VH-VL binders against Uncharacterized protein B0228.1. Designs and how they scored, part 4

Target 1, 207 residues: Uncharacterized protein B0228.1, of Caenorhabditis elegans (q09220)
Amino acid sequence: AVVTPSIENHKMENASVTISKVPISHRPRGFTAGSDSKKLAVQRFKLLISDFLSDAQLSKSIDVAAVGMHKGKSMDDILDDVYTRLRRTLSTKQISELAKAQKGLVEDLDEKSAKLVKARVKRMIVYSFDPAAEQIHKYATRPSMAFALIAETINERFVGSVKDLIRDVLTPKEYDIFRKHYHPHIFKLDNIGNNTEAVRTTTHETF

## First folded at step 1 (VH-VL)

Design m06 (framework fv_masavibart)
Fold by ESMFold2-Fast, scan of step 1:
Structure m06 (fold): chain C 207 residues (1-207), chain A 126 residues (1-126), chain B 110 residues (1-110)
Amino acid sequence: as target 1 above (207 residues)
Amino acid sequence: QVQLVESGGGVVQPGRSLRLSCAASGFTFSSYGMHWVRQAPGKGLEWVAVISYDGSNKYYADSVKGRFTISRDNSKNTLYLQMNSLRTEDTAVYYCAKDIEGYYDSSGYTPLFDYWGQGTLVTVSS
Amino acid sequence: QSALTQPASVSGSPGQSITISCTGTSSDVGGYNYVSWYQQHPGKAPKLMIYDVSNRPSGVSNRFSGSKSGNTASLTISGLQSEDEADYYCSSYTSSSTLVFGGGTKLTVL
């Protein structure tokens, strides 16, 4: 008998995609094209890695990476493709956010922005589709199906270990920065059921 | 309430051009992929072309690739098919069809038609 | 000509059940669960009846059901009614990332 899984549309703290072990041929079509599962994965990935990118920019980055993976491109070629698409769409605000994350406003801002975007895109690619690579090569017949498999992998890995995922996904330096200078709106940790990761910052309050 | 209305069909000589239009209403046109599907008189269905929700991705059947161009105007809720270098085998009723998906699909190709227009007849005859 | 094989015609009496087959290969029907069925009355546009092998769109009678075994998908219509008389087309996604249709089956209600 073939089990048809339902499209996942859970709150962030409770959602996981258990169908990542089911062949694409046995999955509902909604998982392969613009489903709620994809949107959830984009939001979760933005929370972990690309908090400075818009949902559209992040989704496009995953699409470009999925196309490259489906075509058998190297990770370096995929990184170049994704970065080429993103660099002209970065707003002044996004550049400012990248500069703040680096804690350095002096020296070539464009070079620093390029380095940060490439680093985050690389982590997205490694985190998202290296675990899904076998399934993509075996079952994905179009780039949108590869994107769906990437989204499913992101969603499954997010559940239950958001703290470890943040640590594993960010570089040690980035993790240290965000851990020390975290604002709830960036990671939304309270909304994902892990409110023990509250970071206290120095304020105007006395003792 | 979803409605698709095709227009622009007619009789044309081989080698000439014709432009079809499809006016959409009753749904958020800019959120969905759109297709053209044709049916020769007394024959079965043949998929022709698709365009993504934002117009950035387009795919064609091999039989029309290089001759036909699909486009859309989201501000006017209208889908187009520009048909160049027409051949007698292009004679068919042309349907526009709404994709059930199309959002965030990098391929722009999702082959499921939840709503169809009434069709417009194109006759290529000398 | 069509990529998927359907019988040219099938017939049944009111109240009976009939089945229309759609046979492809491991590169289309056998390889993917993306089989759809369309109903077309003379002079009218096709109507989606079944998608993803066995799912019904809202508004389609539960008398229509779909299934698949190996390289063959099937559309079954139970409790035949005169208005079911139409042409039926199957469609499948392919390993070439294209869509193909069957040749169509004319259902006659006797």
Scores: ipSAE 0.000, ipTM 0.430, lowest interface PAE 14.8, mean pLDDT 68

Design m09 (framework fv_masavibart)
Fold by ESMFold2-Fast, scan of step 1:
Structure m09 (fold): chain C 207 residues (1-207), chain A 124 residues (1-124), chain B 110 residues (1-110)
Amino acid sequence: as target 1 above (207 residues)
Amino acid sequence: QVQLVESGGGVVQPGRSLRLSCAASGFTFSSYGMHWVRQAPGKGLEWVAVISYDGSNKYYADSVKGRFTISRDNSKNTLYLQMNSLRTEDTAVYYCAKGTEMFGEVDYYGMDVWGQGTLVTVSS
Amino acid sequence: QSALTQPASVSGSPGQSITISCTGTSSDVGGYNYVSWYQQHPGKAPKLMIYDVSNRPSGVSNRFSGSKSGNTASLTISGLQSEDEADYYCSSYTSSSTLVFGGGTKLTVL
């Protein structure tokens, strides 16, 4: 996480949207934690997020980064280019739908969210040139993978651990790819070579 | 084997400070949220604080807000609890505990691995 | 904040079933499916028995089951054994992004 930007700054940049102070564990307002309500909350969030950052916007972000790398730009400049492009592609509708989904507790793409998106896009850029990146790019253009990527960038605004949310919407194969290649500091820099088995959850759900 | 070992407990006077440590082994420490839970002698469990896997989010029980600070050093696989302005009511065995879910920003789902605890006695 | 309400004690004979209740409000037990149950033997650290209302961790006997109805969560232990004699605590996530524990229930196996 990053230091939370001031409320004043967020309001100036996004006059039509109110910043949310909702913690990651808070479900969208009006949803309960029952089994049926959990499914409904996940489906509503998935529908919202698939419109919030489309597969096309994710693919475009990767393309912008690739162009910048080929032109020899610094990583900071590349991230700024990607952020600028991504921000300009968000529709008023996408921002409004995000606001509505929180039932009166809303956030837009504020400074904190922008930092999270930039961090996530940096990971995607790094993996776009990895031998494993072909499979990741394939999955990154799918709604479920787009949902997982966006869930991580806005993890503080929705209920459940990032792993729970991602696991609920990805297939076991997609989740394995996601965790191994989008969290390389955990899996690839392991002295054992592959620590997937060592980093198991105690849940009864398959990866 | 997955294990947590607390240290730093002892006897301290009211108004003073104490720092507890919790050393983790047998799992990828940086992937899990971590908790502190305490138990006064002969009493029940009381949740104290939680920290997300990356250290970015922290939450505290109302009884310790403004006095205690939870932190972690993922490079050392160590969890900390800085306890300031200690009071006799803070006397307890302090347990560190691992959250059940990988990559939880804040893990509320359960605590599946516990240390054996370290005793903190606040007396005049 | 108030702790969750549990009976102070319950008892049963070997082979019987017992149930321990944990009652909160709509801001904790009733509002979220983040209820856990812990077993504590004298002088030992707590052990997770149930999380997310009804899920068992690896290594926990299927004699232990969890459920929830409204503001009350329940832990049921079937086929009681002498080793089950312990203190049992429930816990729940709250709308304030904190956890609270119940007061604990002493289980005696007669």
Scores: ipSAE 0.000, ipTM 0.435, lowest interface PAE 18.9, mean pLDDT 66

Design m11 (framework fv_masavibart)
Fold by ESMFold2-Fast, scan of step 1:
Structure m11 (fold): chain C 207 residues (1-207), chain A 122 residues (1-122), chain B 110 residues (1-110)
Amino acid sequence: as target 1 above (207 residues)
Amino acid sequence: QVQLVESGGGVVQPGRSLRLSCAASGFTFSSYGMHWVRQAPGKGLEWVAVISYDGSNKYYADSVKGRFTISRDNSKNTLYLQMNSLRTEDTAVYYCATDWSYEEALGYFDLWGQGTLVTVSS
Amino acid sequence: QSALTQPASVSGSPGQSITISCTGTSSDVGGYNYVSWYQQHPGKAPKLMIYDVSNRPSGVSNRFSGSKSGNTASLTISGLQSEDEADYYCSSYAGSNNLVFGGGTKLTVL
């Protein structure tokens, strides 16, 4: 059996209320602004996701997506609408900084990597509406890029290319930190949900 | 642009030594672990050795342990395999390949070279 | 000598689905989620098709899928095409920083 687009859209609407309350200000630890051009692209990628979106702007983008879903628009059309309207709601300063960050993101990457990064930025907006994202929303109070990468484990198709991009732009020490803390949450595992149990145990152990 | 090129293969007599090289280009060589994998004519693949991204950790298949030495020079983007005390059963095409893991062997070979033939015969 | 057991050959017709098994022990396939699959055409280097049991690298058709149950990993190819005719090898982490391969399976289309 196949799931219809309307059923998928309803699931995304349910996740949107939870995601709109998640702080997005944390940055990944162990990553500094470096002189390496590819490393700078990763920093700009993080900035596009964590620094330009307020909770109010994210909530507004979710509302726009919900309207498109109800009208039966394709997923790609909904994403394009959300991304375009989000950019139009930014201040002139934020637009300038976003444009610079987007240029830096692709300027030092080959065509394949640039296309992948652009697609992931687009899909990170979609993943903010995914019902499964609420199970990992706690990471949005941590580095926002980590949240996006963990959300990608829900979708197997992004795994290999993201792993390759991360490996190419991080120093060996930065990759070791990233691998140890995020590796199990980047790649689809045999038993989906096992990672969420481990994370819940860790994050809910208070003294 | 992104490629691995093996060299150094040839015909040698049993008991002799041979050194293989693998030249990497188009990616950050120093960020990847590296493997040697071989394939005897008409037979399957056999893992030979792995080296970590910084050269600090090295592991070998039991069949080559004590005879082969894996090494790398990150300043030259080059991987090496020093093969001593060669045996006829070492006859194979030798491939170099990238490993995703920085500290441990994860069991997969990402990018492969074209291979270089080593023939050990009397 | 191969450490992992694969059938020597498998065959199918265009459009069919086929599955290749890779059987090990609890110390390799059964003990870890580090199984990979490689495609090799005659005279060519192997190509990574699946890693970490079920993940596809960029550029690999979604007709290829991987799974694992207990000590046996499986590669499934749907919508079989003539270009899929090749040798297929599985590999697994075997503990103690050792890697092992299967004996290989020759896939014949038609």
Scores: ipSAE 0.000, ipTM 0.426, lowest interface PAE 19.4, mean pLDDT 64

Design p01 (framework fv_ponezumab)
Fold by ESMFold2-Fast, scan of step 1:
Structure p01 (fold): chain C 207 residues (1-207), chain A 122 residues (1-122), chain B 112 residues (1-112)
Amino acid sequence: as target 1 above (207 residues)
Amino acid sequence: QVQLVQSGAEVKKPGASVKVSCKASGYTFTGYYIHWVRQAPGQGLEWMGRINPNSGGTKYAPRLQDRVTMTRDTSTSTVYMELSSLRSEDTAVYYCARDEYLWFGEDAFDIWGQGTTVTVSS
Amino acid sequence: DVVMTQSPLSLPVTLGQPASISCKSSQSLVYSDGNTYLNWFQQRPGQSPRRLIYKVSNRDSGVPDRFSGSGSGTDFTLKISRVEAEDVGVYYCMQGTHWPYTFGQGTRLEIK
């Protein structure tokens, strides 16, 4: 097989620029823009979500979060704007899965509670695509565990890969710091144990 | 205070079903797996399965898959383990245990319940 | 299933002396990520198991430094540098690399 590195490199560069716009105080402790390990982690993270978004739309959506913050908009307004753009780039299957999971979460709730859950679903989608956006929002509003259910439905492959990626590229000290500062519900998958166990027990290589 | 509190001892006849509860407190219930492990008198530990309290998704030990069912109630932060078609060999202490499965660095039963004794006798 | 074999199954030790427990797996416990998911638990009489060690050699918070884990591949060891009266109980190794999860038979540590 033949690989086209230039497209990959362009996506990686856009991701790095985005995280550098987040104030240092709003970044994960020890996750400093510009370090080689941090650049690599961000670049790989963006590659994992590229199947869901075009490069231009991903870069534009993430940049809007930082720009909106400079204009004094609330974080919920910024995240709603970003979600609206991202929704336009999601596949029909991803939109259907999101709608089904969201309906299941809200069908037994009163109107006010349903609105809160829908807002959290929007935030979870943004966080799944941009760790910088997650950190900015963390200091404005704490996410709820409702994110975990939606992440399991629409992002199983991506979230599992992110766990492996972060473990692979961070030092033990950096890994501990980053783990402490991420939101557990964003990276919790229903079948992460099943997938990991299946890989361990059913996937083997002949030598 | 992070803790798991289990229901009290049960005595059942062969062929009956038993349902053991495990109530979580002091942490975000939907953020961690709950595993079930049993221990027959004088024997070692046997893993039975686990549940994701957020989704309700389950994974059972193959030998118990036909008889075990795990469920949860998020409003009460409680996990249930039901074992059907009970036999004398099912006499054991049943434990629930929390798994901090988030980063695979610490994915091994960090908090345990106090245990529930189930006796199957005719 | 992966078979976990502990030795000895009964370990009488003199107070203040060292103790060593072996655990051997029927298959390598090295996962594709380079980590080895071998854990050690202590169960005191009438109590729930407590995790002592995770990923071969990492000691849990609050576990005394006289406990240490070592090993690689299929051969693992739990050592207690100086046994105290409170250490009486059964020790289990457990693998989390292969599905389903499996435990060793247990090693009963007793004071002579």
Scores: ipSAE 0.000, ipTM 0.422, lowest interface PAE 17.4, mean pLDDT 65

Design p02 (framework fv_ponezumab)
Fold by ESMFold2-Fast, scan of step 1:
Structure p02 (fold): chain C 207 residues (1-207), chain A 123 residues (1-123), chain B 112 residues (1-112)
Amino acid sequence: as target 1 above (207 residues)
Amino acid sequence: QVQLVQSGAEVKKPGASVKVSCKASGYTFTGYYIHWVRQAPGQGLEWMGRINPNSGGTKYAQRFQDRVTMTRDTSTSTVYMELSSLRSEDTAVYYCARGYDILTGYSEDFDYWGQGTTVTVSS
Amino acid sequence: DVVMTQSPLSLPVTLGQPASISCKSSQSLVYSDGNTYLNWFQQRPGQSPRRLIYKVSNRDSGVPDRFSGSGSGTDFTLKISRVEAEDVGVYYCMQGTHWPYTFGQGTRLEIK
């Protein structure tokens, strides 16, 4: 619903917030991944990485992230918790497919470029657990704001990061390999990249 | 083992459309691009475009962009090439050929070809 | 578009003699991954093209050892060390480095 256009015109607010740029100390406390916010986070995550994970694994990963945020853990600790949990729940086939996809991204790259690509892929995957669920829950009574937050988060986390990879690290051939392994199921690059949003604005939270 | 089998010959009038099929077997259909190449009588090979059977994404040569549409049906492992607004110059044998290995990310090539479909455009 | 130019266009050869076909590209075919996407195809009369060589010098499975490819950058050669009757047909080079993919105009190999 929030991700899908409805009867009303879902315009973006004057400014969009990048969830990952909000310090944990400034994020809402006492918020957990409720049923509705969890469903929205799962839908968002499916647009980005659903080729590799089951719905149950997606939901559990979001729960782990939400618990870490609620406990006031650092972003790095939350990311580590999510990866530890995911690794434990993945089947041998899922681990093999994920390893194969990651190998394909880097095997033709020099060591420096491979490290950069691996780091950025890790961040993009884990950004899917960034607490969009908590912000969506806060704005659930205003569907246009929830929709704008989801759209902006998807654009900023993945389209921007992928474009940076293309410009700074990947050659056109390497990009073809990357998109074949991850698009269309994970990044929806053609759909998201073709959307002509007026101007996306990223705001910085202040203390 | 690997086979690409194309639909039969077509005779069309100028202004009509033709839709040629290419049925793949002996490999994972969604794992490789399919290209379309044509050859006019006594002439060389001309690349028309390609489709990614996994995503449905297409890329066409500029001169065909306005008239060609490539689609696929994963349930039947079949790729289609439709060419509209036919002219006498479109008389050719149309080939499908297997291309890029999506799974490994290697080898942009034409390692297997269909038998060809003759399209004749005459008034 | 990258222009692929073959020579000669007509190649009459005596059975058992060697044959050589040249292919020149208007731009370098070396891709950023270090590979050169230059292929050679054979088309026998009334048949579909068949790939003989991929990435300049790699022979396809089932292709006789008498066929060899060589070259770099913009200049490529297909050689047949000892022409046999079944080799008659048209030979095409093709580049897959740049969009759109382009073919040479073809070289017709005939027996004298």
Scores: ipSAE 0.000, ipTM 0.426, lowest interface PAE 17.5, mean pLDDT 67

Design p03 (framework fv_ponezumab)
Fold by ESMFold2-Fast, scan of step 1:
Order: sequence, then C-alpha cells, then structure tokens
Structure p03 (fold): chain C 207 residues (1-207), chain A 122 residues (1-122), chain B 112 residues (1-112)
Amino acid sequence: as target 1 above (207 residues)
Amino acid sequence: QVQLVQSGAEVKKPGASVKVSCKASGYTFTGYYIHWVRQAPGQGLEWMGRINPNSGGTKYAQRFQDRVTMTRDTSTSTVYMELSSLRSEDTAVYYCARELGMTDYYYGMDVWGQGTTVTVSS
Amino acid sequence: DVVMTQSPLSLPVTLGQPASISCKSSQSLVYSDGNTYLNWFQQRPGQSPRRLIYKVSNRDSGVPDRFSGSGSGTDFTLKISRVEAEDVGVYYCMQGTHWPYTFGQGTRLEIK
C-alpha cells in the first residue's frame, strides 16, 4: 500500500522518501517505490512478537504509535496509548497465555528470592507505602508483568524500526532529540532485573 | 503519610485564567497519575484530564481540550492545572486526585486533595 | 462517552436500616482482561470524595464492612447493611474501563 499523500507525518513521510531513494535493485526483495513504511514496520515486528499478538493487534498498535509520533507525544504517552489499546484487544486465550508466562517467570526466580521480595513489599506497604514497591509486587505476581514484557518488546523494536527508517534524514542533533523522546522508561525490563538485585541487597540486611 | 495539598481559593473575572496547584507528599511522585476533577455548586463530579508526572504527558477531556493545560514540577512534587477563558459556569471546586500508574490506572483515584474553590464573577 | 446512571438520586433512610444504590452503564464495563473497573466514591458534606470500592466489590483500607459492592456487565449496586449518621453524603459510581472516565450523577443519602 502507498503512503497517503495528505498525511503530514514528517517522520513517517521522510522515512518513506528515504526508502524510495534507494535503487530498487539494492532494496530487499519485494521492495518497490511507494511501499508503505508502516507496513514494513509491521512485518519487522511480526517476526518478533507473533507469539503473543495477532496481526490486527500489532497493526493497530503501530497505527496508534505512529499517530502519537505525528502529534509529537512523549514516548510515555505513546506507550500508554499502545498499552491501553492492547489491553482492550487481548483475547481470553492471550490473557491465559500471559498468565502462564507470568507464572513461569515467577517460578524461574529462585524460591528464596521470590519469598524475600514478597516479604519486603509487605513490610513496605504496612509501614511505608511506596508505589515503586507496589509496582514491583504487581510485576512479580500479576499478568501485567507478561504484558509489560510485550510492551517493552514492542517499544524497543518500534524505536529500532523507526530509527533505521529515519536516521539518514535527521541531523545528529535531531536524531538525539528523537531518540530521547522515544526512550521506553515506563516499560523498562530492568525493573524486572531490579527485583533480583533488590532481593540481593535485602539479603545483606536480612533479619 | 500520603497527601495532596492544593492552593487556596481564587476569585477571577470572566475571560481571565486561573492556575491551581497540587503538592504531593508521602509517596513516589512519578509513580502515580494526577487527575483533575471539578464540581460546580450543587452538581456532580466532572473529569477534566490527567497528567503523568514522570513524562509530563497529558490527556484532557474533549470539552476542556482547548482551554486546559496541565503541567508539573518534579523538584517540588507539584502538579498545576491552568484553565483559560473563564466563564461564570467554571465556578466550581477543583480537585486533584492520584491514581497508581499504568498497572492500576483503571482502579480510579485513591487519594484526593482538599479542593480549591474558583469563583468567576464580574 | 460512557453514560453512568444512578438511582435513586435522593435516598432518605432510617438510621440502622439498610440502603441500596443502583448504577447502570450505557456500555459493558468488562475489560478484555476479565476485570470490571467500577468504583464507588463517598462525599460527605464539605469534604473531598473518598473511594469506598474499586473493581466492583473490593473495599478500600479503612472502609467499614457494612459497605459492599456487587454487580456485573452494566448493572451495579452499592449496599450499606446498617446506615449510620456518618454515612450522610453523596455517593458516586465511576467507570474506569473506557476513556474518558465518567461519573454517575450522584445519590444523596439522608437520615429521615
């Protein structure tokens, strides 16, 4: 499909122009002038997230993200929009699969580590409620952890796909600004890694 | 303890702007959305919008989109709501309220400020 | 937008008797994750709203067990098993399933 002529998505439109400037013989097989850059992003993402998302959900998520980029939204807002859309479109089967993935991840954590994290979170809630501690607890015990992993994967690969498409048309300064806007801080996988590190830190101070 | 403390009452003329503040304490400021809800005298609750203090990202109700601006200052853990082109029907108590981040955003607001009365009169 | 309709709008109750408030939504509030994001708030005269119930039936910390929430889909109920003087105020339901968040018009509880 072709990029709609009336769309003034500077980032996406420039990416399409950049692709069109590459000689057909030097493009991956199947590339033609007028290829929809959004469709390319969808195809790239399908190979990486197909285990959890349907083609329609992936396409809709990319559409939502592209609209947010066009409007100059922050990465946090774009991810909030994508997350909200994905949550509304998950099937019972996908919810079940996410729950199984979450259970597997919890089981993969050392039994001692998991118990220490739960004990620490309970103590903090009773004596000093901290939303970060509550988030850690939810990531460790809720389907939201598996969903957060999917959202992070979408974010990382979406940023990578967009970066690849537009880097050649941006100055280094513009690219740095763009990269900062699309850094996935609310969906960081290091939050999950920090659960393990927090437990190790707590172990050195255990009663 | 967790609390949200709002700025004091304001009296404004029609056509003016008002900026209400909401100072958070007792929790991680960037972990919770802050919503703004207003209540006209004798009327019910009306959602105006919300801000993500971590990113500064906002979502406004369509009715207020062209007149409302929400901002935050992370150094003081304070959220601001500015409403422009004031009319007499904007006379209301304005509340800020927190909601746990993305994971629990559908649970609704668990802690509310004390409210700021805004009176628009000539 | 999702329209939330409460009934009755005015609820005079004898002290110590039960009270019941209905809330109906124009669309299903069941989210794709199987959860229903319906909240109940209490507003005492001159005070800020206070959340009593979240996700249909879960009580907030510090909320007396005489308050209970129930319902599914589009029909929800808040019950007070034994009304006390401190319960006077306006009660609001609110949906968080669909954007924007919307409130019912409120039910005013009075002691007769």
Scores: ipSAE 0.000, ipTM 0.423, lowest interface PAE 18.5, mean pLDDT 67

Design p04 (framework fv_ponezumab)
Fold by ESMFold2-Fast, scan of step 1:
Structure p04 (fold): chain C 207 residues (1-207), chain A 122 residues (1-122), chain B 112 residues (1-112)
Amino acid sequence: as target 1 above (207 residues)
Amino acid sequence: QVQLVQSGAEVKKPGASVKVSCKASGYTFTGYYIHWVRQAPGQGLEWMGRINPNSGGTKYAQRFQDRVTMTRDTSTSTVYMELSSLRSEDTAVYYCARSFEYSGYDLPFDYWGQGTTVTVSS
Amino acid sequence: DVVMTQSPLSLPVTLGQPASISCKSSQSLVYSDGNTYLNWFQQRPGQSPRRLIYKVSNRDSGVPDRFSGSGSGTDFTLKISRVEAEDVGVYYCMQGTHLPYTFGQGTRLEIK
């Protein structure tokens, strides 16, 4: 059982991120910008993984992901690095609690359980990464759309389906709203490669 | 370790309002929906609505929409359910319950409070 | 609203024997994402409900493996392979596909 963080209003007092202060053109590709963005990332990771991880462990896991992105590693390699770090820094008890927190897993962390944990970490990386910060601010009243945009921009750098990432990150109802709001000509999740132009136009990443 | 602890029993007159609390502990309060479900004596379960503790956003069952209000206090990890214009048929045990999300899926009612008995009598 | 209909409403069983409860929905419970949000709950006398099964067939942590769920579309079944004394109580199916969430009327399991 994994808690999905509320994406509503990134400028809330106790979960502050001032995203619009850091122009997208000033951010390294694949990185979360600034200490405020890091605080939001830690909060999101805590909600996705559960309260059994310390803030230091959460921050370290996000740092490992950021380093991997900087080095141009594949998403699979980044996830392996993050998962290895989590296993190395977690006590036996915390590993057991992690398995329990992911409903559908048993305490015996076998191959199936490891895949599920990696999927959770992948979603956390997607949630914490904001290469489309300017568009996120624009969609403050539609936070599910902001995260769909983040997922789309991230997927252009990784092998995989944006449809799967968005489905994993959004609630079923938010995914339904996303599909209804964004017509196929703008966001056709089944063929994201063909929508690269639309994504760039929407995120203002390339001019 | 996850707990939902509800306020004590209430006796109210017809036309009054009742406000029941549900205090959450052992998890990240703002990450899970809290639902309210009631059960009249000897009857089945009836969903009333849910609240998103992070945003305060609510969804109510249509039959309760005009007289139920759900709120939360993030500083105390507490959700409230206020039901107004009470009638004898509102006599029931009121439960709060947590909803968990997995891979974007809404999977309701994994933990429940102990229940609050509300009796409406003249 | 989606109407959930359970049968039987009263289920007397002998200890150690199997028990089966049926649940039928007035419309399909398949959500737009391809998943079916049908849940089963147990309520022992004087206790809060406890979720046994979610998404048709997934057993919650701590729920004995003698409980199993199956079904698709509009027809669902909860089975107990061998009834134990602690299984006495009322069992409810519940759909989470359509708002408002709705419950079946309940099946009371009693020991003969």
Scores: ipSAE 0.000, ipTM 0.422, lowest interface PAE 19.4, mean pLDDT 65

Design p05 (framework fv_ponezumab)
Fold by ESMFold2-Fast, scan of step 1:
Structure p05 (fold): chain C 207 residues (1-207), chain A 122 residues (1-122), chain B 112 residues (1-112)
Amino acid sequence: as target 1 above (207 residues)
Amino acid sequence: QVQLVQSGAEVKKPGASVKVSCKASGYTFTGYYIHWVRQAPGQGLEWMGRINPNSGGTKYAQRFQDRVTMTRDTSTSTVYMELSSLRSEDTAVYYCARDVGSEFLEYAFDIWGQGTTVTVSS
Amino acid sequence: DVVMTQSPLSLPVTLGQPASISCKSSQSLVYSDGNTYLNWFQQRPGQSPRRLIYKVSNRDSGVPDRFSGSGSGTDFTLKISRVEAEDVGVYYCMQGTHWPYTFGQGTRLEIK
């Protein structure tokens, strides 16, 4: 009786959390590339700086970065805005790490940033297969949604097949489990961000 | 500046309903969960429930499910908590608090409202 | 529901001395991601609660380094290395691993 309303709220929140990240399945077919690029930049910025800042500093940085990215500011300008907002709360070590993260955003993903991206991707994929996890609503709950999130997170810097990315971040055993639930349409993506229609179609079918 | 600002004190009779507001500013309203926590005089903190401002989806503590309703208005960045069938035991300070529900960072209750005192007296 | 039990309920401390608060959970707070979602809050008289510690041992920005959190599984401790006058208030632990979120009953830190 009272159990079913709680379960329904949980299901709704799971769908909302995934969909509210503007997943491919819920975009208009002609959704603007600029909006997609800005969303991915915010996600990548968060991954790059999360190890260097306190939760409060990270939250402030993300809010400032999201505003700047939405306004079309360069990453240099956005990080300057972040430094200005966090002024006097940053240690010398944190300033150094943010400068390194800024370089990674402008040029290439450094090894530390790549590890952060891979760790987050792995975590999301693993949790999509843990039905007992009480907080699973914080992660993609279906393989198609996990792939949409992967595509969104790394799209602007990753070139290669989704299959290669999955193999790179998962152990052989995790990959074997994952592919059992993987929809065939997603395996045919050649580049992250290519065949958005295929990812959208697969996600839409699973609802 | 990130803040949550709550509505003013309320005095209600037993059996009435009260609706408390919590207005968010300084951050992306739809990006963070809002929880409601109450504290009776001289007592500890009691979690009542939470709302996802993006979807309107809610989760309530079982003891409040039949009496509490949480809603939001995205145009004003405001969350509401309505508690019905009030009893003297509902006299408490009611707080709203922000929780991060992002897939990249998860932590609870980093920003709190100032509290709303609700007094239920016969 | 996960029951959070704090001890002591009342903690009189002399200024400049250390203080320790214990928090025990009825279930393990280790989540499948390896993280433990145990938080500590401070509530000064007449004020809203303020988060001091998240994920067992991480201090929020602006929280003095005299505050530290430790523990694992079901047993957690908040320590204040040298109590100052502004530290008076009630301290609560809270778990975010299991639904619903639950708080300890609180520990009142007072100057003797």
Scores: ipSAE 0.000, ipTM 0.411, lowest interface PAE 19.2, mean pLDDT 66

